# Ledger of designs, part 10: VHH binders against Stonin-2 (STON2)

Target 1, 311 residues: Stonin-2 (STON2), of Homo sapiens (Human) (q8wxe9r568to878)
Amino acid sequence: EEEITVDVRDEFSGIVSKGDNQILQHHVLTRIHILSFLSGLAECRLGLNDILVKGNEIVLRQDIMPTTTTKWIKLHECRFHGCVDEDVFHNSRVILFNPLDACRFELMRFRTVFAEKTLPFTLRTATSVNGAEVEVQSWLRMSTGFSANRDPLTQVPCENVMIRYPVPSEWVKNFRRESVLGEKSLKAKVNRGASFGSTSVSGSEPVMRVTLGTAKYEHAFNSIVWRINRLPDKNSASGHPHCFFCHLELGSDREVPSRFANHVNVEFSMPTTSASKASVRSISVEDKTDVRKWVNYSAHYSYQVALGSIW
Below, E stands for the ipSAE of ESMFold2; O stands for the ipSAE of OpenDDE; V2 stands for 0.75 times the mean of E and O plus 0.25 times the DockQ between their complexes.

## First folded at step 2 (VHH; framework vhh_enristomig)

Design y5a (from y5 with N58Y; at its last look DockQ between E and O 0.02; V2 from the best seeds 0.00; counts 0 for: pae E 18.3 > 2, placed apart)
Fold by ESMFold2, look of step 2:
Formats: C-alpha cells, sequence, structure tokens
Structure y5a (fold): chain B 311 residues (1-311), chain A 124 residues (1-124)
C-alpha cells in the first residue's frame, strides 16, 4: 500500500523570567519530515496554513486534511530540501516536491512565533547561599492561561519533563555519595533531612525532596535533575504546586564556587500539539487517488528560567 | 497614553562605552518589566535585556557581562550601560514595556508599547 507521512515538529527555545516565567526571548523552529512509499515519480504538494496563501487555496477535496487550528501563520526563513522547487514556492507559495523513496528526510524548516502568551506550566525558584549552606526550592504550577490546560477533555500532557539545576564542579563530590538516595516525595510533614546527614568529618549529606517525580544528580548533565513523567499528574490535588527542595551543607566556605548557575533548564515534549500552530491543510500526490496520508504533530520545549545572579 | 522615548545613542569606537536612556510616561513605571531590544540593518529585532519591577536583571548571552540594565523609578527612566562595544552591537535600540508581572515579547498581534529607537554605531 502506498502512503505518505508528514511529521510536523516544533522546537521552542527561549528564556523566561524567574518567579513568574514571563517570556523574555523565544523562537519556534518548525521542521517538516516526510516518509513516503510511492511508486514511480510522485510529484507531491504540501499545503500549510501559510498566511500568504490564505484565500487562494485550490485543492481537490480528496487532498484536504483535517485541520488542527483556524489560525494562519507567518513562515519566516524557510529553508528547503533539494527536492523542493523553490522558485515555485517563491512565486506562488506552493510547496512542490518529489519525495525520497522509503527514506525519512527533512522537507523544510521555518521559524514562527510562539502561539501562546504563556508556557504550559510555570517554575518559580528561590535560592540562597549562606556561608557553606546552599538551599534551592522550586514550585511548579500548571498555567491556566495555556490553551491545552483549559479543558480536561482536550488536555494534552507535558511528557518527560526535565528540570535541570546546574551544579558547579566544586560541589560534585557532595553528590557522588548520595545520588542513589534521592527521595521521590515530600507529601508528609517529616524532618527526614537529618537522617541523610548525621555525622562526618566532611560536609553534610545533601537532602533532596520532591512532591512529584524524582530528583537526583546526573553526571551526563552535570546537574541535579528533577524528572516528571507527565503533567498534569492525575493523582495530585488540583491547584497545589509541585515542589522541589535541595539543601546542601558544604564542608567550608572555600568550596563555594566563584560562579553560580543563573538559569534553570526546562525541557519537555507535548505530543499531538503544535507550538507554532503550523498545520497541514492538504497533501496532494499527483496521478494517485488512494494513497494513505498521515500527519503527526509534536512539540519539544527547551528553555532557561532565569535566576538572576545567584543560584 | 503610554509613551517610551529612547536617547543616548551615537557613534563610538570599538571597546568604547555608551549609556542609553528611555523616558517613560503614561503608566506606573515602577510596576512593569521593561526591556531593551535592538535591530541591526537587515536583521530581525532581537532581545537584549530586561529588568523586572523588583529589580531583577536578565541579559541575552551576546551582551552578558558587557551591558548593564538599570532603572530609576523616581525619574521614570530606564538605562542601558553598554561597555566593551563591538561592531556587532551596531543597531537601533528600542525600549519596550512588558506587563506588570510579565514581558510582552515582539509578536505580530499583541505588542503596542515601543519607543521610536536610538541609533548606536560602533565604528569598524
Amino acid sequence: as target 1 above (311 residues)
Amino acid sequence: EVQLLESGGGEVQPGGSLRLSCAASGFTFSSYYISWYRQAPGKQREWVSTISSGGSTYYAESVKGRFTISRDNAKNTLYLQMSSLRAEDTAVYYCARGGEDYVELDTGSYFDYWGQGTLVTVKP
């Protein structure tokens, strides 16, 4: 059976403010990949919700794809695979191409603006360094202003959430001994920090607690990593933040590094959504009427939450 | 009548310094995030720096350590102290108001409060 699959992948990057996570800088890069199994020379046309084509779409009814949005977007800095006729695009905004056979490839990429005013959740972080004592606390809240969070019946989750707190190289020794002892939950009123660090001739054992997911030091990232499989969490009380807490007592103030992380890195994916609201409106395969046509959407978010000058 | 008026631009040698000002009127200046953006000839406008209502500062990586944003709430004025200037810093610099607890980034639909810009030229 002949088929063509169009994958639309958004990559959001940016910088947000501490506390309220206002978006300070962002861009969205959209990549469109094609995987096709078509016999012969199969000239294809891809219709996007490009604002410059609005009102001038002419397609066969059989080529119309279900749409994910009513929005029309500006495509900036379009770049194409060599199989795309760029002169046709520049003259008529038609994406005309002959796909590679049985090989997933990037058909095109372009930039857009983020289509929402807020991210799916916010991360508020407070840090303190007092002598040899270091504390970090974070509060994660779902954003009610993000469109996918407004209706539980249409909710699209954030998956594989990673929140990374860069750790200065001078502190890595304190985490080597304790990376396997990280706690998953802070749901109870308990002073368990004392059980981790009771005695030593060196600095106290670190205490890390979360109310959702897990937190541990990960050498691959040189960071404490707070991992959450899925947000929103089905089993958590509505309206309460998810929390991260870390307390570290260094052996002396000589171990306080000359520089601190001034950002926390946040990364997650949202399946079946588009951060740009880019949408495939049509797929045409010339001379063929029974090709199976599939469109997949996904978004990956990777951004920095600013902490100011102190980690 | 929200208004933002930039000044202090000019021509400077590489490695030199300039201080930009943005005079604000028509709103409670102390309650807002205020940002600097710049646009080089032939390029898109890019974010430079932001200062929160509480005084927290944020910088683009390209200017970190060289530029300092500050505000004087008594004078309703935003400043950008630029040091160690380079040819790539040549641009028109704009100030922009964000929300009380948020920054409105330059999108096609939602941003109404910009200054007219001040030109900074760093000689080759």
Scores: ipSAE 0.000, ipTM 0.223, lowest interface PAE 18.3, mean pLDDT 77
Fold by OpenDDE, look of step 2:
Structure y5a (fold): chain B 311 residues (1-311), chain A 124 residues (1-124)
Amino acid sequence: as target 1 above (311 residues)
Amino acid sequence: EVQLLESGGGEVQPGGSLRLSCAASGFTFSSYYISWYRQAPGKQREWVSTISSGGSTYYAESVKGRFTISRDNAKNTLYLQMSSLRAEDTAVYYCARGGEDYVELDTGSYFDYWGQGTLVTVKP
């Protein structure tokens, strides 16, 4: 059985402000990947929700793909694989191509504007330095303004959420412990009842706490990494905040760097959705009527949240 | 407007050498990957070589060791030095503006603009 799969993958990058996490700067890259198993030389046409095609779509009924979005988007800085007829695209905005057989490849990419006003969740982070004591606290809450969060029944989760807190190299030793099994990173204690700002810390050892997920120093990122498998949490109300807390007592005030991390890094993926709202409206395969057609959507978010000056 | 103009094509004997040029205008040349493609008669366009904005060079297996891609950012010009030319190298050669940070090295490069091409004929 012949088939063609179109993967629409969005990559969101940006910088968001402290507090309300307003998007200060962003970039959305949409990448379209093709995997086809087609006999012979197959000429394929891909139709996107390109605003320039609106009203001029010429497709067979059988080639129409179901779409959940009614939005039309502007494609910017389109770049194509060599198998694409660029002239056809420029003249008609039809993406005409001869796919590679049995090989997943990137067909094209383009820039888009982020389709949402807010990110899926907000992250408020507070850093405080008191003498040799350093505290970092974060408060994570799902955004009500994000479209995928509006209906609990159709809510699209954030998966593999990674929040990275850059750690000065001088502090790394404080987050590592030697064990019988070798050197291990200190892990955060999970306390679902913990609240933002309610911390009593005694002792000289670093303390990390999370209400959800896990947190530890990861050398690969030179950061404390707060990992959450899925947001929103299934066991909490959608609006319930989640917290990260880290307390570090340094040996002296001199160990406190003059500059602390200016930002927190946030990364996660969202299945079945897109940041751009790019959609495949049609897939046609020339001289073939019995081709299974699949379209998958996904989005990956990677952005920085500004922390501001702690001094 | 982005423009790419190839030159330097012509007839050459097998084993000969030829240097192609691509003059670029209308964009910041130095910021982009630039690629050479070729299309032989009756064949599909194929990727030949790419040079990154950083100067890294990539070649199709069929031209490795024989072709050299280079760029002069000051002149906004891409070059392809071809040596040890073979009959199978006969094609219209195109320069194309690729991505800023990406290429498909196994299957070719990405492009959003390309030139009109210059014909290279390798004939005894």
Scores: ipSAE 0.006, ipTM 0.264, lowest interface PAE 10.7, mean pLDDT 88
ESMFold2 (binder alone), look of step 2: mean pLDDT 79; pTM 0.798

Design y5b (from y5 with V103I L105F; at its last look DockQ between E and O 0.03; V2 from the best seeds 0.00; counts 0 for: pae E 20.6 > 2, placed apart)
Fold by OpenDDE, look of step 2:
Structure y5b (fold): chain B 311 residues (1-311), chain A 124 residues (1-124)
Amino acid sequence: as target 1 above (311 residues)
Amino acid sequence: EVQLLESGGGEVQPGGSLRLSCAASGFTFSSYYISWYRQAPGKQREWVSTISSGGSTNYAESVKGRFTISRDNAKNTLYLQMSSLRAEDTAVYYCARGGEDYIEFDTGSYFDYWGQGTLVTVKP
């Protein structure tokens, strides 16, 4: 059985402000990947919700793909694989191509505008330095303004959430311990009942706590990494905040760097959705009527949350 | 262990030619898309070319018509034939492993292994 799969993958990058996490700067890259198993030479046409084709679509009924979005988008800085007839695209905005056989490849990419006003969740982070004591606290809450969060029944989760707190190289030793099994990173204690705020900490060892997920120093990122498998948490109310807490007692005030991390890195994926609201409206394969057609959507978010100066 | 080792870099005059090699080991080379990247001093790493397991090729516009990517699966080796070299081609060239049956225009975000690079210097 012949088939063609179209993957629409969005990559969101940006910078958001401290506190309310207003988007200060962003970039959305949409990538279209194709995997086709078609016999012979197959000429394919892909229709997107390109604003320039609105009202001018010539598509057979059988080639129309179901779409959940009514939005039309502007494509910016389009780039194409060599199998695409770019002249046809420029003249008619039709994406005409001869796919590579039996391999996944990037057909095209373009820049888009982020379709939402807010990110899926907000992250408030506070850093405090008192002498040789350093504390970092974060409060994470799902955004009500994000479209995918509006209906609990149809809510699209954030998956593999990674929040990275850059750690000065001088502090790394404080987050690692040697064990019988080798050097290991200190892991955060999980306390689901914990709330945002400072707690009394005694001792010279760093303390990390999370209400959800896990947290530890990861050398690959030179950061303490707070990992959450899924948001919102299934075992908590959608509006329930989640917290990260880290307390570090340094040996002296001199060990406190003059500059601390000015941002937190956030990364996660969302299935079945897009950041751009780019949609495949049609897929046609010339001279073939019995082709299975699939469209998958996904979005990956990677952005920095500004912390501001603590000094 | 997956390893990629670039070689063939050196100094060449403008208009000259150079052939780079990337020796792969530790994985089924023939099953993977492999790419060349380069990084000039003070610049970001940029994609140069990709070749699929089946031999399909793609090139950056800046090198199209001048560079040729090829592979020898029997030798687990990737090649980059560079011709009509320009000063702006001066860079450390890296080979990178992509996913199985997967090619991209990519900046390298989906490539999982990189070589150490080989330096190409184009100067009079």
Scores: ipSAE 0.007, ipTM 0.263, lowest interface PAE 9.2, mean pLDDT 86
Fold by ESMFold2, look of step 2:
Structure y5b (fold): chain B 311 residues (1-311), chain A 124 residues (1-124)
Amino acid sequence: as target 1 above (311 residues)
Amino acid sequence: EVQLLESGGGEVQPGGSLRLSCAASGFTFSSYYISWYRQAPGKQREWVSTISSGGSTNYAESVKGRFTISRDNAKNTLYLQMSSLRAEDTAVYYCARGGEDYIEFDTGSYFDYWGQGTLVTVKP
């Protein structure tokens, strides 16, 4: 049986503000890969929701693909595999190609704007450095404005969430023994801070707690890494944030830099959604009617959240 | 008022080098990612290179290893060092700022501010 699979993969990168996670800068790169098993020299056409073809689509009904959006996007910086007729694209915006047989390859890539006003969740982080005491607190909350979060029955999860807090090398030995699992009591403890009684500078053990997922220092990243397998959490109460807390007492003021870090790094994947709203509207393989056609979407997010600390 | 001014273009022989500059004003330069784009006659604008506020760089495959993007935040200036130039590098080069506010998908362009451009011509 003949078939063609189109994989649409988005890569979001950017910078968000420390307060309400307003997107300050963003960049989305979309890569489209093809895997096909077709007989003969099959001439294929790929139809995207490219705004420059809006109103000019001429496609056999059999070639129309189901889509989840009515939006049209602007494609920037298109680059193509050598099997694509670039003159046809530049003259008519038709993506005409003869695919490699039985070989997965990148057909094209392009850039777009991020299609949402917000990211799937927000992360607020507060840090303090006072003498030999370092404290980091983060609050993660799902964004009500993100389209994939609006209906619990149709939510698309964020998977393999990694939140990385860069750590100066001088502090690394203080984290060797720390690995924590989620604990609900951390939320109440975070509200108290370090305002009660004296703190010990020398010989004190750090406290690191999370309400969801795990956290530990990872040498590969030179960071404390807060890992959450899946968001939204199936068991989370409405409106309550997920929390990370770290209190570190260093042995000497001479070990402490004047600032903790400029940013916190956030990464995750979303397996069935699109950051760009790029959509495959049609797949044509000559005029054949017996070709199985598949489209897959995924998005990977990697961005920095500015810290709202005293530095 | 946001302003971007490119300079440093000119004619060069194949294999030659040029350094482009983009002077920025009217915004906090160090907080934004800034990009170089180029447009050859009869082609759409194409992305060349981006540098993040944190100094991370990325390049189009066609220029990797030949072009180097950099920034001087003290002078509010973006640079593009071009080497091993080829005829296909002939284009008007633009610097562009990423938007401070994101643009809704169905209403806007990718970048909100562009310079006037500087012409680079690589002789055949």
Scores: ipSAE 0.000, ipTM 0.103, lowest interface PAE 20.6, mean pLDDT 75
ESMFold2 (binder alone), look of step 2: mean pLDDT 79; pTM 0.797

Design y5c (from y5 with T50I L105W; at its last look DockQ between E and O 0.83; V2 from the best seeds 0.00; counts 0 for: pae E 5.1 > 2)
Fold by OpenDDE, look of step 2:
Structure y5c (fold): chain B 311 residues (1-311), chain A 124 residues (1-124)
Amino acid sequence: as target 1 above (311 residues)
Amino acid sequence: EVQLLESGGGEVQPGGSLRLSCAASGFTFSSYYISWYRQAPGKQREWVSIISSGGSTNYAESVKGRFTISRDNAKNTLYLQMSSLRAEDTAVYYCARGGEDYVEWDTGSYFDYWGQGTLVTVKP
């Protein structure tokens, strides 16, 4: 059986403000990948919700793909695989191509504007330095303004959430422990009842706590990494905040660097959704009527949350 | 009330040309896909051509290269310029209103209003 799969993958990058996590700068890259198993030389046409195509779409019933979005988007800086007839695209905005056989490849990419006003969740981070004591606290809350969060029944989760707190190289030793099995990173204790700003810790050892997920120093990122498998948490109310807490007592105030990281890095994926709201409206395969057509959507978010100056 | 009125039909010799018109009223003409259909004696109605609101066009293989569909939104009029006419082009030609989005022109199921038709006869 012949088939064609279209993967629409969005990559969001940006910088968000401290506190309210307003998007200060962003970039959305949409990449379309094709995997086809078609006999012979098949000419394919892909229809997107390109605003320049609106009112000009002539598509056979069998080629219409179901879509949930009514939005039309502007495509910027389109780049195409060599199998695409770019002249046709420029003249008619039709994406005409001869796919590679049995090989997943990137058909095209373009830039879009982020379709949402807010990110899926907010992250408030506070850092404090008192002498040789350093504290980092974060408060994570799902955003009510994000469309995927509006209906619990249709909510799209954030998956593999990674929040990275850059650690000065001088501090790395404080987050490592020697064990019988070798050197291990200090792991955060999970405390579901922990609240933001509520913990005073005394002692020379670093203390990390999370209300959800796990946290540890990861050398690959030179950061303490707070990992959460899924947001929102199934065992908590959607509006319930989650917290990260780290307390470090240095040997001397001289060990406190003059500058801390000016941002926290956030990364996660969302299935079945897009950041751009790009949608495949149609897939046509010439001279073939019995082609199975699939469209998959996904979005990956990677952005920095600005931290205020501690000094 | 939505109305479509075809005109311009008549008798023409093989190889001749004819221009059909469809006057539309009662709706925002510029927003809709419009198609030409034809029905020959003893045959089923067949799709001939379609034009989108934005001006994109498509044609049946049987008329491709010979017929040209166009529209004047200011006049709420659809046109079909027919050239190199053949005996097999003899039919009653109908204009039909489609939707504002995708149109199932192959089945005709998406068209909600039809004109009364105009007869085109191609004979020596």
Scores: ipSAE 0.028, ipTM 0.467, lowest interface PAE 3.1, mean pLDDT 88
Fold by ESMFold2, look of step 2:
Structure y5c (fold): chain B 311 residues (1-311), chain A 124 residues (1-124)
Amino acid sequence: as target 1 above (311 residues)
Amino acid sequence: EVQLLESGGGEVQPGGSLRLSCAASGFTFSSYYISWYRQAPGKQREWVSIISSGGSTNYAESVKGRFTISRDNAKNTLYLQMSSLRAEDTAVYYCARGGEDYVEWDTGSYFDYWGQGTLVTVKP
C-alpha cells in the first residue's frame, strides 16, 4: 500500500566524429523524479553512487536497492527541489527530503560525464554533390551492447531510433511539390550487402532506400528522417550493417547551395539503463519496513555526427 | 585469523563514564565497518553504534548524545566513550566486524566476527 518510486532519467547530448563516432563533446543531465504514497510527511533518504559517500554509507539491508554497477560517479552542479535539506547534503552528501504527497515531482538534477567509452552503434555517412545530382549514404553498425542497471546479464536495446539528415533550405521546395515522398524500404532480415542503390530517376524528387526501418522527409524537422524501431534488429545477423541511401536530382545547378549541412542528428532511447551509470543504492523511509520501493532507469540520447564542415 | 578483543568494562555509578576499547588483528582494520553491540541478561543482542571505514558514525536512539564511537586505524583499535550511564546500559558489550561497504543495523547476522565481550555494570 505505501510505496515510493524513484525515476532516474539521463539525457545525453553531444557531438561525435565522422566514421568511427568518437565522442568529441558530451554532456549528461540526470533528473531524478519521485512519486510517493506515504503516510504523513515521511522523512526519506536517497542514496546515489556519489563518490563522495564511498566508504561512508551506513544503511540497513531493508533499504538497499539492487544495482549492476560498482562504479562511483561525480555529481556536478546539483540542484534540488525545496523539499530537500541542502545543508545536510552539503555537510554529509545525504539526500534527505520530505516528498510531496501523491504528486510526481523532480527531486533533483545534476550533471555527469558519460560513463561508457563508445555509443551503442556507429553511423558512417558519405555525401556527394555532382552537378544537379545529390547522394547521401549511411551505414549503421552495432557496437557493444549496454546492460540494465538492475541486471548485468540483460542487454538493453536502442528504441525509437531517429536519424535526421537536414535538407538545405534551397531544396525544401523540391520536397514541397508533393507532401508525400516516395519511399522504398528493403527488408534485409538475414542478408548482408542488400542494395543501397536505385535506378537513376529524372526530376527533383528523392529516391530513398533503407535496409531496415523507414525513411521519409518530415516537415517538422526539415529533414529526411530514417526511423528504426529497435536495435539490434532481431532478424539481422551479428555485425550486419544497416544502410540508408538517398539520391536527389535537383531541377538545376542554381539550386545547389554553396554549402549544406555537415552533420546528421541521431536520437534514441534506452530503457532500464543510465548513460552516466548513476544508480540508486538505497531508499530509506524513516525506519519503516513495509514500504514498496521501485527504481526505474531510462536514458535518452541526442547527438550530432559530424561530417566535415560545420554550420 | 581475525580477532577482536574488548576491554575497559567495569562497574560505575549512574551518571558515570567509561571508555571501551576493541583491539583488532588479523585483517585490514581500516577497510572495515566496525560496530558495538550489547546484550543485557535475558535480552536479545542490540545494536549500539557503528563507524564506517571512512569515519562516518551512527548510534541507536537510546544512546545518542551519551556515547561516542571512534577508531584509531594506526592502532587497529575501536573505542566507545560512554557518558551519562544509566542502569539500562548494564550489558555485555561486543565489537563486531561488518563489511567494507555498509552494515545492517537491526540484526547481528551481517557481522562475521565478534569479540568475547566486556561487561559494563551500572550500579543501582
Scores: ipSAE 0.139, ipTM 0.634, lowest interface PAE 5.1, mean pLDDT 80
ESMFold2 (binder alone), look of step 2: mean pLDDT 81; pTM 0.820

## First folded at step 4 (VHH; framework vhh_enristomig)

Design v1 (from y5c with N58Y; at its last look DockQ between E and O 0.68; V2 from the best seeds 0.00; counts 0 for: pae E 15.8 > 2)
Fold by ESMFold2, look of step 4:
Structure v1 (fold): chain B 311 residues (1-311), chain A 124 residues (1-124)
Amino acid sequence: as target 1 above (311 residues)
Amino acid sequence: EVQLLESGGGEVQPGGSLRLSCAASGFTFSSYYISWYRQAPGKQREWVSIISSGGSTYYAESVKGRFTISRDNAKNTLYLQMSSLRAEDTAVYYCARGGEDYVEWDTGSYFDYWGQGTLVTVKP
């Protein structure tokens, strides 16, 4: 049975201010992958919501794909696999190609501006370094200005949320020495080899607390990582803040860094092209009427949020 | 009221040329796809060519390379330049209004309004 699958994936990156949670920089890259099982030399056409094609679309009824957006987007810096006829694209904006047989490949990529006014949620973080004491607090709130979050019954989830707080190199080195020697050189109540915010066998007072998800130090990132499986949380009212708190009392001023990190890293995925609003409007396969056609959408966000620090 | 008025038909010899016009009124011409169809005596209506609101053109295989569709949005007029005419091109030619964003042209269901037609005869 013949079929073609089109995977559309957004990749958002950027920098967000701490105060108003304003997007200071953003870059959206969209990649389109094709996997097809078609007989013969099948010539295909892909129709995107490209604003330069608006009013110029002519397709058979069978080739029209369902869409939930009426938005048209501007494609920048398009790059194509060799199977795409680039002259046709540059002359007419038609994406004409002969797909590789039974081989998933990247058909094209392009850039857009971020298609929303706001991110799906906001993160406010306050930090302080006072002598040997370090304090970090974060408040996470679902944004009411994000288009997919306005109706709780139709909200699109943020999944596998990670908020990473870089640990200064001086702290990491001292932790390693402390762990190897078995000595407590810092007065911070940190469980050795234990997840921060998890129940501790040692019974020591927790250094970190969260109201949702988990938090622990992860060596792979040299960071404290706050993980949340899914937002919005099913058991929380709209607009309810989710909190992370960390208080460390270091052993001496000599172990305190010159300044705390100036940002936190935020990563998550969404099962929609929320950043670009790229949409597949049509898929045409030459001279075939019995081709099953699938479209999958996803987005991955990875950005920095600036911190307020006294240092 | 939507109106479409074809003109420019006539008799020509094989290999000859004609230019058909379709004057449109009663709607925002620049927002619509407009198509040419033809109907030979005793036969079903056949799609010939279509032009989008943005100016993209498409042709039936039987006329590709010989016919050129165009539009003048300032004059609300659709044109069909026919060249290398053959006896099989003898028909009444109609213009028809299609949709705004998508055009389903393989059936007549998306073409709401039709002209009265202009006769083209190619003498053997």
Scores: ipSAE 0.000, ipTM 0.266, lowest interface PAE 15.8, mean pLDDT 78
Fold by OpenDDE, look of step 4:
Structure v1 (fold): chain B 311 residues (1-311), chain A 124 residues (1-124)
Amino acid sequence: as target 1 above (311 residues)
Amino acid sequence: EVQLLESGGGEVQPGGSLRLSCAASGFTFSSYYISWYRQAPGKQREWVSIISSGGSTYYAESVKGRFTISRDNAKNTLYLQMSSLRAEDTAVYYCARGGEDYVEWDTGSYFDYWGQGTLVTVKP
């Protein structure tokens, strides 16, 4: 059985401001990968929602791919694999190619402008240093300005959310505990009903708390990592913030670094091309009528959230 | 009322040329995909050519290199220039209105308006 699979993946990178998480800088790269199992020499045509193709699409019924978006996008800085006829693309905007057999490869990549005004959620972080006491608090809220968040029925989730708080090397020891099985990282206690604001934590040991997900120091990132499997949370009211809390009491003021990380790192994925809104409108395979065609969409977000001057 | 009226059909010798016209009225002609179809005696209707609103063209393999589809939006007219005509090109030729953005020309089901057709006969 002959088949072709098209993977469309967005990669979003950027920097956002503290508080309201306005996008200060961003980059959206969309990559298209192909995996095909086709007998003989197969010529393929890929149709995207390229604005320059609008009004010029001529596609057989059998080649039409279902799409969830009606948007047309502008492609920038297109780069192609060698198997693509670039002359055809420049003349007609048709992506004509002879795929590599039984090998997943990147067919093309392009840049787009971020299709949304806001990111899927906002992250507000407050840091306080009082002598040898350090506290970090974050509030995560779903953004109403993000289109996928507007309709609960069509909501696209953020998956595998990772929020990383860089930890100074000097503090790493405070987040490690000795166990019978070796050193273990301090884990946050989950309290879904907790309100973090005025909790006086007594004791010399670090305390971490989250209302959703898990948090622990991860050596691989040199960070406290707040992990959330999915946003929005199905069990939480819309608009309810999710919170992270960390309290650290250092042995002396001298252990407080003069500089802290000035950002928090955020990473997550979405099961759609939510950044670019890129879509495959058609897949044609020349002289073949019985080819199974698949399209997969995804987006990966990785950005920094700026912290205040006190951090 | 949407109307499509084909003209230009007639008898021609093999190897000859003929130009068909389709006059459109009752809609914004420039916004639509327009196709030519043909139906030979005793055969099913088959797609011949399509022109998009943006001017892109596509042809059936049987007529590729011999037929040229074009449009004059100012005149609301579709054309089919036929050359190197063959006996197998004998048919009633129809123009059909498609969609604005996306069309399924291979099935003919997407087209909502059809002309009455014009007969083309290729014979010695």
Scores: ipSAE 0.047, ipTM 0.510, lowest interface PAE 2.3, mean pLDDT 89
ESMFold2 (binder alone), look of step 4: mean pLDDT 80; pTM 0.815

